# VHH binders against Leucine-rich colipase-like protein 1 (LRCOL1), part 5

Target 1, 137 residues: Leucine-rich colipase-like protein 1 (LRCOL1), of Homo sapiens (Human) (a6ncl2)
Amino acid sequence: GYGPQKKLNLSHKGIGEPCRRHEECQSNCCTINSLAPHTLCTPKTIFLQCLPWRKPNGYRCSHDSECQSSCCVRNNSPQELCTPQSVFLQCVPWRKPNGDFCSSHQECHSQCCIQLREYSPFRCIPRTGILAQCLPL

## First folded at step 27 (VHH)

Design f11 (from e11 with H100F)
Fold by ESMFold2, look of step 27:
Structure f11 (fold): chain B 137 residues (1-137), chain A 124 residues (1-124)
Amino acid sequence: as target 1 above (137 residues)
Amino acid sequence: QVQLQESGGGLVQPGGSLRLSCAASGFTFSSHEMSWVRQAPGEGREWVSSITSYGDETYYADSVKGRFTIARDNVKNTLYLLMDSLKSDDTAVYYCARDFWDSSGYWTEMFDVWGQGTQVTVSS
């Protein structure tokens, strides 16, 4: 008859084919390689690691583990985004420099957001100088 | 030369709306932060709202938050203040001003260019 006979072929599938086990793939790597939760045969890294796709920098996230950088923080944005770690491998949020407009102490690198005069906007100011501490908003 | 000119003030009833405009000329408008400041008769000046150079961030005094909207058009070199749900306490002369933040030593807001002001009167 004309029906196909299906045989189990380990390491049969090429890049991009759906899979459930690593050994189904020529690459020996069956993992998530996009935002969709489907596992596909995927190339290993240059270090021969079979790693799932993770979000690049700039994508919205909820947890560090979602990000290629392993860093999900709120940087100059109302939501958390995947962000590069610092040169010291620290996952820290960027904060506004002195002089930037602000609405809360936590937005500022100085941790100090105040209105210096009644006609002035709120701005990040240094904690140093003659007035060494921050006043309440 | 360098100039800011407000318009759009007037008399409105409580709960009414006004749109203030501020035409800028003689400088690169898109490179400057801008603010609205108001002054009621017999009182000091009060900050109302500020906007970044590109318009991507806006800030408001608590007294006007949710009722006023600041905006800018960097093509037309114009700053706006849309005022909704006006109250008698909003009666004042409204000035647009070009921000200059002095980082050299005093840590103070310097408005180095001011408009002439436009009167907003909210009367019952």
Scores: ipSAE 0.461, ipTM 0.838, lowest interface PAE 1.6, mean pLDDT 80
Fold by OpenDDE, fold request of step 28:
Structure f11 (fold): chain B 137 residues (1-137), chain A 124 residues (1-124)
Amino acid sequence: as target 1 above (137 residues)
Amino acid sequence: QVQLQESGGGLVQPGGSLRLSCAASGFTFSSHEMSWVRQAPGEGREWVSSITSYGDETYYADSVKGRFTIARDNVKNTLYLLMDSLKSDDTAVYYCARDFWDSSGYWTEMFDVWGQGTQVTVSS
């Protein structure tokens, strides 16, 4: 799996601010899995937002070290990709079984993909779902 | 058993207000982020609003931003949606939904638990 990288950045993005790279955020850049589904699971979208560090019980952390969980992607391979409080979600265009583009997931074969770390492989599943798990560290 | 039950829907005039409630049971409510989703006749489901586990962050669709307020009471295991300045376009069945929290499976959905929904009708 992939662990957190704490890079010293003099201009860290604040909580709630959009980011392009996970290193821009003091808490890394994240995709909230279900809080903004239209943003997360739309064609060719990459949603990144700086989120606060949280404990496994959901409470905010006062320090990064208090966060004891990470969000992971598991697929058919034995490889598990994990990072604390950061998810990158990118969806491919929605398509019908015949290959035509579609307007909703109900009639489409779409894929929502998650990258838990920059430069790591994307892990994708069909429809509005995601291939992700948040596990205790 | 895990379940959600919506209430508070009804008929209101344009410009009116409603407060929806969602009673949660069968799981640790405070451990889950929660959402409201609505479905108008002949339309697909539309995400409306979401709230973090302890209510410290809220999110809204552009169509309802500034008019709707999502809130929760983790002691009462209840999710709320305060709806002000209602419009005809807000007419829909409103569903309470639990955001997924599963670390045992390979595949996850955005929402894993749904209520039966409550009807909101905005009409003169």
Scores: ipSAE 0.035, ipTM 0.310, lowest interface PAE 7.3, mean pLDDT 66
Fold by ESMFold2, fold request of step 28:
Structure f11 (fold): chain B 137 residues (1-137), chain A 124 residues (1-124)
Amino acid sequence: as target 1 above (137 residues)
Amino acid sequence: QVQLQESGGGLVQPGGSLRLSCAASGFTFSSHEMSWVRQAPGEGREWVSSITSYGDETYYADSVKGRFTIARDNVKNTLYLLMDSLKSDDTAVYYCARDFWDSSGYWTEMFDVWGQGTQVTVSS
């Protein structure tokens, strides 16, 4: 005789039922299908792929992987949002305009983060002079 | 009518802690960036820390990073500076200031409202 057989039909759960493994689902697809963090039995795509739902552009995010665009950056907004990648497929964070507080040159659109006086904070300032240098006023 | 009033200064030993408060009145506190600036005896004023109007970003001078924490309560219209691990070099009058930035490019002042200051003395 044979040893204990494995259960061969773990995939009887319908769409929307909670799951931990793909095999529990009739669809053979156990993944995130909404903003909720729970994995549910989910239909595969028309190409038979089991893909998690991802946030469209404009949705609040914390990580690139949450977004359909694979790009979670701060545009002209106080919070990170799912954003299209650039024409060169770069996920580039929004840079601060002149006048904003900063800690480094790279934070600024101008690439210039300067403390104008000993008593002032560091702020993004425009480059000055014909050499486009970061100079205090 | 626009006023800033600091409190919480005093005499502390090295390694000690203080919490400075700055009560704001006469303006919409939550719409303004705010800063702490200090002036040691015989020296000019020195920037210490700044905070955005929403409170989501904070900035510190290198001399105080890791030891000081700026915070704000936009309901109570109060700015704070939590000062830990105080050193003798931190002895100064500490001012609360309302930031001003004129994007038109010609600056007359970087802070348009100042408090009266509160003395912090760090001494053995």
Scores: ipSAE 0.436, ipTM 0.833, lowest interface PAE 1.8, mean pLDDT 80
Fold by OpenDDE, fold request of step 28:
Structure f11 (fold): chain B 137 residues (1-137), chain A 124 residues (1-124)
Amino acid sequence: as target 1 above (137 residues)
Amino acid sequence: QVQLQESGGGLVQPGGSLRLSCAASGFTFSSHEMSWVRQAPGEGREWVSSITSYGDETYYADSVKGRFTIARDNVKNTLYLLMDSLKSDDTAVYYCARDFWDSSGYWTEMFDVWGQGTQVTVSS
């Protein structure tokens, strides 16, 4: 039995090459690049979706949709950057580690910004105790 | 020898301005967070302002916010405090201090180096 000859659709273009149609790409995915007004052959997602290329972490962004992480936030800088989502898949701003200066609880990863002494600045302090209280030690 | 030396204090009228300087020596100034602390007569030491190592972030006590500006010049190894709209309540000895954080993550002391202080007197 002559099995159907798989027409090797010789899609000629590799990843990163300029394209006009999906069929031109070996990946069968031709999408607009957010960094250039050009369409390029792009790999399909793990779900075989053809999605526009998104910016990796650390790149400047203006919208969540620009980022591979789907998270564009202002991190202690005047610029919005693509940032990884939290363990809970939340797009949250980077928070300060323990020991850093702070002005509010929300700035701290610990959610605890306190003045340890009257002559000391406010710093991010780990929460202590079973109740995770924000108290000076 | 690790040293901090304040200067620029003096007598000023209410509403006046002063600029304090703190000259650092004997250590890598740019590697340390710095703070200003003041002590009024008969009172305890009070935090005034802090600045990060590179000067990218500044922090102020509520009592001085909007009036004082902390700055640093890491090339000159100098910390500054610009004081505007001075009030009688700002009368104090002003100290510059080097912040430290131990590797253990515990704070025993907030500052390991202090200057001798400079007197600021705000009076009519």
Scores: ipSAE 0.714, ipTM 0.936, lowest interface PAE 0.5, mean pLDDT 87
Fold by ESMFold2, fold request of step 28:
Structure f11 (fold): chain B 137 residues (1-137), chain A 124 residues (1-124)
Amino acid sequence: as target 1 above (137 residues)
Amino acid sequence: QVQLQESGGGLVQPGGSLRLSCAASGFTFSSHEMSWVRQAPGEGREWVSSITSYGDETYYADSVKGRFTIARDNVKNTLYLLMDSLKSDDTAVYYCARDFWDSSGYWTEMFDVWGQGTQVTVSS
């Protein structure tokens, strides 16, 4: 155009370049886009929103806002992890599905981690048996 | 045909080290969990170690924790067991096995493919 192009001067940075303002980026999106705390020029979402990246379930965290689920909870480990949120908006410990390797009952969604044979690994299995205890078939 | 072939066994002195290898063929190795199982003379088979398909999680029997390391190379289609600080009660035939999980929840088969085994003997 005929006037000074201030937006073009500010919109020169590509994806991954450090920034302080949205307008510095060709994407018009300056936000956190990874595990690093610094703001970088970042692609907008499919809905053209400039949203900060947040950690999926299972990632280490220090507070709820780091997590996509808005839940940062200490599971059966020494560190806090991003966990799912229940339909009642409570943070629920992330638990392994049936068939996953495990070391303790608490790791499993079924709350059952057993070794069916002396020669088999421990795995999360569905609850079976009387009184819903963890028993082999 | 689906095959597993172990190698690297032998005679070793107490406190020694060995590396077992298991060559996999006839299936997509990187899509399967894998385990090591051993059988001492006159005894039943005993689980030793397991590894997820991508190698991101490893699990060990209490009897070998801190001494054995399971690893896999999904490019070479090879499973490994690195054995350190070997003791006489580690003497056994070591089998490589492909883990099987029945989606029905009836766990009558734990492994659907076994190797022929490799002998490890720990003796002075």
Scores: ipSAE 0.460, ipTM 0.841, lowest interface PAE 1.5, mean pLDDT 80
Fold by OpenDDE, look of step 27:
Structure f11 (fold): chain B 137 residues (1-137), chain A 124 residues (1-124)
Amino acid sequence: as target 1 above (137 residues)
Amino acid sequence: QVQLQESGGGLVQPGGSLRLSCAASGFTFSSHEMSWVRQAPGEGREWVSSITSYGDETYYADSVKGRFTIARDNVKNTLYLLMDSLKSDDTAVYYCARDFWDSSGYWTEMFDVWGQGTQVTVSS
């Protein structure tokens, strides 16, 4: 049986089309474009929120709100880019890999910056286990 | 032959300044992170400062932070340590060292090349 053809309500604007009011959009969401001062129809979130169009990962950004990931951070380059959020839904800046010089724990992917020996510089050191503490030797 | 040679050490009064140089030869200087390490009489070796291969980042021991500046000239194959506001506790033999990071199992940091050292004496 031919399922009910969803009558494409041709009267509403689709995603990405210019709008003035929420009611003009099929999504019932008319929001400002993050890239231009234009209002466009945007998708409605699962929480029935209207969010502006946001930049995908890898695009240059200045604020978290510009990114689809809601995460704008500096990576190993001098530019801030939209980046994926962590599995914990946090926006974490790029961190140094193991072995790199560091000045603080926060700089390291391992969150462990220690001096292995008195005559050695501080370096990012891997931690073993989720409960492992980062302490200097 | 891979070689490091320090120079610029000497006797200075407290509060004085000194600039150490380390001439590198026999290897691609710009490809290696470099460090200064010092050893005071009767004490062990102490890390002083490190600099990345291209000099984009510098790191200092807390004891010298704000007083010492590490720099490098990759064209001249030279490492520098500018020491300001010198204290008596800064008295030591200062060594230039090429950093080597070994990732065999447990992370081991070492220096594979050392200079002969230069004596720095801070005394009134």
Scores: ipSAE 0.517, ipTM 0.833, lowest interface PAE 0.7, mean pLDDT 86

Design f13 (from e11 with T52Y Y54S)
Fold by OpenDDE, fold request of step 28:
Formats: structure tokens, C-alpha cells, sequence
Structure f13 (fold): chain B 137 residues (1-137), chain A 124 residues (1-124)
């Protein structure tokens, strides 16, 4: 079986060299390779896709497409950050752990925001035991 | 000695405004979440507002939402409650309290330090 002859595309630029067009690169891929606005000759993915560099987790983002995780969500901070997807490959916003103040069930990882005492603030409470149904004590 | 001391209470007309202060001493104020709790005559204690240690997030009871503002100055070790559009139903002793949360004990006290309270009376 004749393996695909790597057409030595006489493109003059190797990986990491500045480029403006895909055709300039031996890889036939000219993309943003970092946070810098410069385009570089970049290797194609294993699927022969020419993809721009995406931001790792923890970096500021505005869109899901900016992130390696494909998930840009607000964390505990007002800033949107690239965040790992859930185990179910869902892009979900950060939710408050148990003990944190809350105003709605949706804010809590437990999905349970309750006031344990009339004189106490609402807090995220684990849904275990008698609190499994997220009922006030 | 760990201490909270409220001030700024008084008599005000309906629709009026007050600013309560709570001076904290004897502990690292900036490391603790703080709350306001009030007790009306003949009633139990009612949560009013809470604020995180950083001051970036605040929470309010529905009864005071949009009218009251909790704030803190960690340099001055002071908690504040700005009360606007006061109503007769806001008449109470207002307490400053240091939040205490134990993840293992849902039955524990929610506050470990209380002030002596300051009287707020809203009357025409």
C-alpha cells in the first residue's frame, strides 16, 4: 500500500516560524500558537486539522472556543475562565461548596440552599440524611 | 478579648435612613464572614444580612433586600449596615455577629461572637 507520499510541499517555513498564510508553512497550517497575536506555522492535529492554540484551564476567556476545554464559565470570581468540563463533558459553571452563603439552590454544588435557623444566613447544605430533600430543619 | 460593639441605632421616621456600625476587636476581622441579625419586640431573632470576608459578596433577607446594604472596612475592623427606606417593621435590636460554620455540625451555633446590639426604632 502506497502510504500517502508526504508531498514535500515546498513551503519554506517550518514549525514555529512566523506566517501569514497556511501555504507558507510546511505543515500547511498557520495559526495563532499562543496568547500572542502572532501566527506561526503549527502542526496539524492527529486528524489533520489546523487549529489555533486554545487557552488552558485557568485563563481568562470570553467564549468557549477560546479554551482547550471548550468551556468558558464564570467561577467564584466575576471573571470568566477556561474551566474543565464535568465528568459528563458538560460545561457547567462553578458552584458553591457546602457552607457558602447562597440565595438559590442553583448556586450550590449540592443544589440545596437553605436557612438552617431563622437567625442564620442561607447556606449551601449537603443533601444527605434528613436533608436529602433539601427541606428546612 | 474577642468583641463586637454595635452603634448608630436610634429613632427615625418611616422612610428615613440609618447607618449602623459594628466595631470588631480581639480577632482577625478580615478573615471572618460577618452578619447582621435583628430581634423585634416579642419576636425571635431574624437574619438580616451577611457579607463574605473579602466584602465582594453580600446577602440579604427578602424583607430588607433593596433597602439595606451591608458593607465592611477590613482596615478599620468595622462592619456596616446602611438602612434606607426604613419601615415600622424594621424596629428591632440589631446585632452584629461573627459567622461560624462547621461542616460537620449542622446543629452547632451559626455565630460564635455577638455584639450587645443597638436599638433601631422606626416610628412616626
Amino acid sequence: as target 1 above (137 residues)
Amino acid sequence: QVQLQESGGGLVQPGGSLRLSCAASGFTFSSHEMSWVRQAPGEGREWVSSIYSSGDETYYADSVKGRFTIARDNVKNTLYLLMDSLKSDDTAVYYCARDHWDSSGYWTEMFDVWGQGTQVTVSS
Scores: ipSAE 0.750, ipTM 0.948, lowest interface PAE 0.4, mean pLDDT 89
Fold by ESMFold2, last read:
Parts: sequence; structure tokens; C-alpha cells
Structure f13 (fold): chain B 137 residues (1-137), chain A 124 residues (1-124)
Amino acid sequence: as target 1 above (137 residues)
Amino acid sequence: QVQLQESGGGLVQPGGSLRLSCAASGFTFSSHEMSWVRQAPGEGREWVSSIYSSGDETYYADSVKGRFTIARDNVKNTLYLLMDSLKSDDTAVYYCARDHWDSSGYWTEMFDVWGQGTQVTVSS
């Protein structure tokens, strides 16, 4: 919650103090510097950059922006992890092959999760037709 | 003979709980995906829930999600459906069914083995 705040003309906060704006800090750097979600006055890098800390590869994540790699996907793991991007592969989530059970289109590599009959489970199926529609066989 | 036998059905009050069992014989149970399907009076068959051969992943129809739990015991060759918060709409014959494996490697959608069914009646 916010109340009225006096504009600061001088940087007076030291490393580790809570902040909202860069200019509140002696370092002129107000950013995330740990796993905690709040911003603190932090030192700039050797190149004088005010960079937020981001999770290295292998750390649990919920959003791409948490990761140094900018890639938060599920590969070989039951949970999403920070994962390297490559020039041959975009940052894409693992998706189920055709034939697997599913509950939504996005779970499937084909992006097509349908129930062919009322008594059948939903399964990933290939898209068909010239418009790549999600249609039954 | 390949066989599926359901049990555990009966009469229950609304809000009550029931556990269905399906004993499998004559095949390697741990190698097959399994499903529960139900049929209410005067209606067609409706998919309820499915489980992978390992038991790791489960899927539910929207009508039962959060109330029913599918499980399997690959040592006892038994499939289960744990039914909580039962409603009159859940009144049906419940079948267990085995997913079909195509030895040619082509995808298939059909169930090739069905049990005889067990009646569940939810009434006050």
C-alpha cells in the first residue's frame, strides 16, 4: 500500500535497504538481488550496470523472466526449471506426443486434445486437413 | 481368458462415499492404461477417469473432478475408483475398461476389454 511520499533529491539509502526507485540508493541501483521478491539497494556490476539477480539453470521457476536463460520449461522433470535456450531450439515447453492422455490442447505437441466419443478419454491427436484443424479421424 | 470384474457398488446416501474395485486377470495389468466409464439409466456410456499403466498420471471428466479418485495396485492387479461427495447424478452402472495396444505401432482409440459393471445408486 502507498501513501503520500516526499520526493527524494539525495541518495541516502545504503546496500540492503528497501527501495522503490534507483535514486533512493547511494548506489543508484534498486533491484532484486536474491530469491526474495522485494527490491533492495544493491551494488552495480563492474560495468556499472544495475542488473536484477536471476535464477541459474536447474532452479525451479514459474515464469521465463525468473531465469538467467529467460527460459522456464519442463524438460525431463515433473516441474518447470530454468533451462538453456539454443539456436536450434526455441524456449518451448515439453509437450505430449500423439496418443497420450490430456486435459487441454496446450499439453499436446500437436496442440490438439479431443475426445472422439463420449466414453473415450481425451487424447493428443495429429491435426488434419489443409488448415491444420483439430478434427477427429 | 482376459477378464475384468468390478465390485463395490451399492446403495448410498447423497454426500456419501464408495470405493469400486476392478480385478484384472489373464493379461499383464501393469502394461496397460485403464479407465472407468459409467452408464446412467436410459443414457449412453460416459467416460469418468483414466490412469497410466504406472499410476503416475490421472485424468478425470469435469463432472467428477475433485470428488473421484482413480488408483491402481499393479501388485494385486486391481483398479480402484474412490467416490466421495456422491450425488444423485452419479447413479449409474460403472465399468472398468482396458486401453487397446496396437502391435503394429499405429495409434488406436478403442477399449478392447470391458468388465460386466457394478451398479451405484445414490438416493435418499
Scores: ipSAE 0.324, ipTM 0.776, lowest interface PAE 2.4, mean pLDDT 79
Fold by OpenDDE, look of step 27:
Structure f13 (fold): chain B 137 residues (1-137), chain A 124 residues (1-124)
Amino acid sequence: as target 1 above (137 residues)
Amino acid sequence: QVQLQESGGGLVQPGGSLRLSCAASGFTFSSHEMSWVRQAPGEGREWVSSIYSSGDETYYADSVKGRFTIARDNVKNTLYLLMDSLKSDDTAVYYCARDHWDSSGYWTEMFDVWGQGTQVTVSS
């Protein structure tokens, strides 16, 4: 059965329209646009939260909250961009591939940054096995 | 011919500063990561610092972090090592090296090109 069509109150502003108060919007959510200093009607989350408009993937960001994905991380460029979250809903920074210079384990895709030899720089090293330890050789 | 030539070494007092240079020739300098490696008398070689080809990222051994600065001029094909707050333990022959990363089963890092080295002596 067609559920009761919520009578679109024609008096309310739709998504993307300028607003001053939450009550003006059909969504009951009037928030600041991240791209412009304007307040616009914005969709509510499934938790009925009224969040500011967020930037799509690929846009420059400074904080996770700026992104639709809720994930603002540095990628292979010096810029922080809105990035999709992982399948586990984690926002993980871009990590360096094997062989690249590193200063910490977290920088590496393998999560293993070690000095193979005393005369060598620290580099991202692949791990073998789920129980593999990242220890200097 | 591929070649690296270090210069700028010498005798300095503790707390002093020195700038090493490495002139590269015979290859596309701007396409290679470069490193400094030193060897003290009676000791093995020790990695000092590395720099990416673009020069945007630099890395240092803990022993020199905060005191040494690696830099490069890709136009001049020159690698630099600025050494400040020198200590007696910094006494070594300093080598300029071209980084080479080989993937043969296990990742092995090699330096395929070395300079002749320049002596740095820190002594009162």
Scores: ipSAE 0.493, ipTM 0.822, lowest interface PAE 0.7, mean pLDDT 86
Fold by ESMFold2, fold request of step 28:
Structure f13 (fold): chain B 137 residues (1-137), chain A 124 residues (1-124)
Amino acid sequence: as target 1 above (137 residues)
Amino acid sequence: QVQLQESGGGLVQPGGSLRLSCAASGFTFSSHEMSWVRQAPGEGREWVSSIYSSGDETYYADSVKGRFTIARDNVKNTLYLLMDSLKSDDTAVYYCARDHWDSSGYWTEMFDVWGQGTQVTVSS
């Protein structure tokens, strides 16, 4: 007979996921990028060249070129972060999605940073109309 | 079998230090956020600190900020709590807890796995 074989599920990884080989990535690009020493799945140009990975919104940065949005700004945060860019090329504040840990309402897109139970951490929680502790949007 | 085991508790004088450890097994530790929670005698459980799965951000209750440090070692599958400048109010059973993983974004059970706890006593 034949020995045990390992099932391989390649080409499932999206942009920014860690990788060792190009074929692990949907983009077929696995390259070193940014400030980190790790290799990550990166986009590919129409000329079949791998692009460097750029940081999505919410990542810490020091220069606009590190960010997918080309916006590295300090909006309501102690550190500069990658933020969205408006249709008029203005950098807008990034706020944390629901589920993220937080320390203030303003950090959250929902404007709601609450502790649901005394034993739980503070998290960004969706506004449902029952969250009396959240500020108006 | 998913398991969390705390260690490192004990008796310490005010102003002293302790390091708590929490060994994780039976799950992919590096893909879960983790927290420390404590329960003082006669009180409910109180959140102490949380850390992202990558270890890149940490969060603390106001009562412990500047005195406690949460850390993780994703190679050894171990969560840590370094406790400095201990006060009598820190006397409690300390639990490590695994954050409930739910891609839907709503958490009805914030922690789905708890350790057995380790006693920390700060006495004068």
Scores: ipSAE 0.366, ipTM 0.787, lowest interface PAE 2.2, mean pLDDT 77
Fold by ESMFold2, last read:
Structure f13 (fold): chain B 137 residues (1-137), chain A 124 residues (1-124)
Amino acid sequence: as target 1 above (137 residues)
Amino acid sequence: QVQLQESGGGLVQPGGSLRLSCAASGFTFSSHEMSWVRQAPGEGREWVSSIYSSGDETYYADSVKGRFTIARDNVKNTLYLLMDSLKSDDTAVYYCARDHWDSSGYWTEMFDVWGQGTQVTVSS
């Protein structure tokens, strides 16, 4: 047989204590509970789920997983922000309409960012022709 | 009476700095995107920089990126180009231009108002 069991030490931490594994916590829930990046022993929800706190809409983000909405996109803002998803739409990043300034094809709804003339800025332009190519006229 | 008037050009040594200004009148400046375009002696016009009407995003030609800064003051109706680390190939007449993109003319109408230009000369 085994010596003394280590089970009690694995589940001894209370709410708010730093942790790396769920099993370290009395709550059996080790997750992010605030804007701070540390995982802490945290209460489970009323549905007994161990869910991380995530940023509300309007908070700066870099990744979808930071957001309660699971959607980190640029919509009418210079920075990516946590943004609501519609029930009928996926989390699709806003892309610039035709005529907007751009620096890369992927910024544009059309996927075309072209400088038509040497004196013009780069702009999102519609694709032309049957092949929908990203070409100047 | 729509007008754009550039100022602030002059003679400067390589590595020097200048600030160009463009005074706008006769239209609602804060509702228009604006650009700087330059023309070196004996050459065609070359795009330099553009700025959204709000001032929240700026765009630069590769030749000036990191050295030039476009800015605007929507209260004073003035566009600026702050030029640092100037080189001899920055020598040109610099024009302020009001953005106009008209899909009905499809890729033929870019700027509908231009200033008179201000000369920048970078010489030892």
Scores: ipSAE 0.370, ipTM 0.808, lowest interface PAE 2.3, mean pLDDT 79
Fold by ESMFold2, look of step 27:
Structure f13 (fold): chain B 137 residues (1-137), chain A 124 residues (1-124)
Amino acid sequence: as target 1 above (137 residues)
Amino acid sequence: QVQLQESGGGLVQPGGSLRLSCAASGFTFSSHEMSWVRQAPGEGREWVSSIYSSGDETYYADSVKGRFTIARDNVKNTLYLLMDSLKSDDTAVYYCARDHWDSSGYWTEMFDVWGQGTQVTVSS
């Protein structure tokens, strides 16, 4: 027989077509581009990076890397959500302001969640007024 | 006239269930946090449960957690307390109260409107 035959592959797949390798795509970018786990031919970013789709703000998440904002935190919701980073590009958990209902010191910006009276709910309270009732964390 | 009117109390056996209602009138119910507070015979008042104006978060005293459920209907201007797995220690007058938060100085809390209360008695 013949010796080995060299074969060439040409990319013709457009945006949205299924793929396994970057080279299959006109964009040279094969990655996850939606909530579905399937890899599809996807546009590169404006800086020519082939990055996986990330969840917009408001979507449920478990890790910062799932989010477009790179920030997966529990704000004023029962579960972690993709949320915008601070104005200084910091991903810090938002904590409740003074006056909000709370269940633990860690929920509060003040780190102070106390019950002022036996008939009152627990609330976030500034430490300057009743600091002796809160433990430093 | 701002008013809270409670109903649904009664006599039940241990392990039984009751549903308390609190009808609100004379104010914008959907803009206020609400609470249930109870008072056992001869005792001071004890916080039971609170709910945000939107209804999206609820809070419970440890003594009732897992057994009681606070809810609100902002269309009907009604606050509810669903009480399950009742125990003799739950015997009390139950009050609904409109929450008022004053941050102007002493970081104090006042319930500025109270209902008349409804008796819950868990016997035997």
Scores: ipSAE 0.387, ipTM 0.809, lowest interface PAE 2.1, mean pLDDT 80
Fold by OpenDDE, last read:
Structure f13 (fold): chain B 137 residues (1-137), chain A 124 residues (1-124)
Amino acid sequence: as target 1 above (137 residues)
Amino acid sequence: QVQLQESGGGLVQPGGSLRLSCAASGFTFSSHEMSWVRQAPGEGREWVSSIYSSGDETYYADSVKGRFTIARDNVKNTLYLLMDSLKSDDTAVYYCARDHWDSSGYWTEMFDVWGQGTQVTVSS
């Protein structure tokens, strides 16, 4: 019995050409390739995955999945941006450096938000001593 | 000459509202963080509110949070304090101050420029 001839659907569209369906592309991958909602024939990953373009670092995001870094966090601005993960592959929000105004310890990189004087605002202050205490210097 | 001048203080009933203004001159206002500080009779100076130079972030003392709003107009070189739902405990002289943060050495914050203050009295 002659097995079903696999119709080699020779997809004719090369990389970078506009597409609507995966089958149109030689790569068998039609996906979003930029911030613009345009679908283009895109190469598959080394693992033969057809993945949409993800936002680079510094772009506005709403979810981790939007970012190349897989990390969408609030930074110094009120906006969430794609941010590189830490050395330990942790997606951590940006924290305020020493000297910045703060309202809670969690806002500060130092984890120390204190009021130095009763007439002054709260600021992020470095922790001191071997025990890393959050105390006014 | 570097100068801050407060205005808009006065007598108001409890639950009333006031708007304070602070006119800045003699320096680049848009480059400086600004604060409001108050001093009640017989008490020390108390921090009220601060605002970054851009105006994008604001901070408040717990005693005024939700009632007061700090704002700035960098074009007009003016700092504002909108005070709503005023209480008797809000009675004080209100000062506008320019923030100076020194991270060199002992991490000290000081205000290097002060206004003369404006009296706010909340009384029935």
Scores: ipSAE 0.741, ipTM 0.939, lowest interface PAE 0.5, mean pLDDT 88

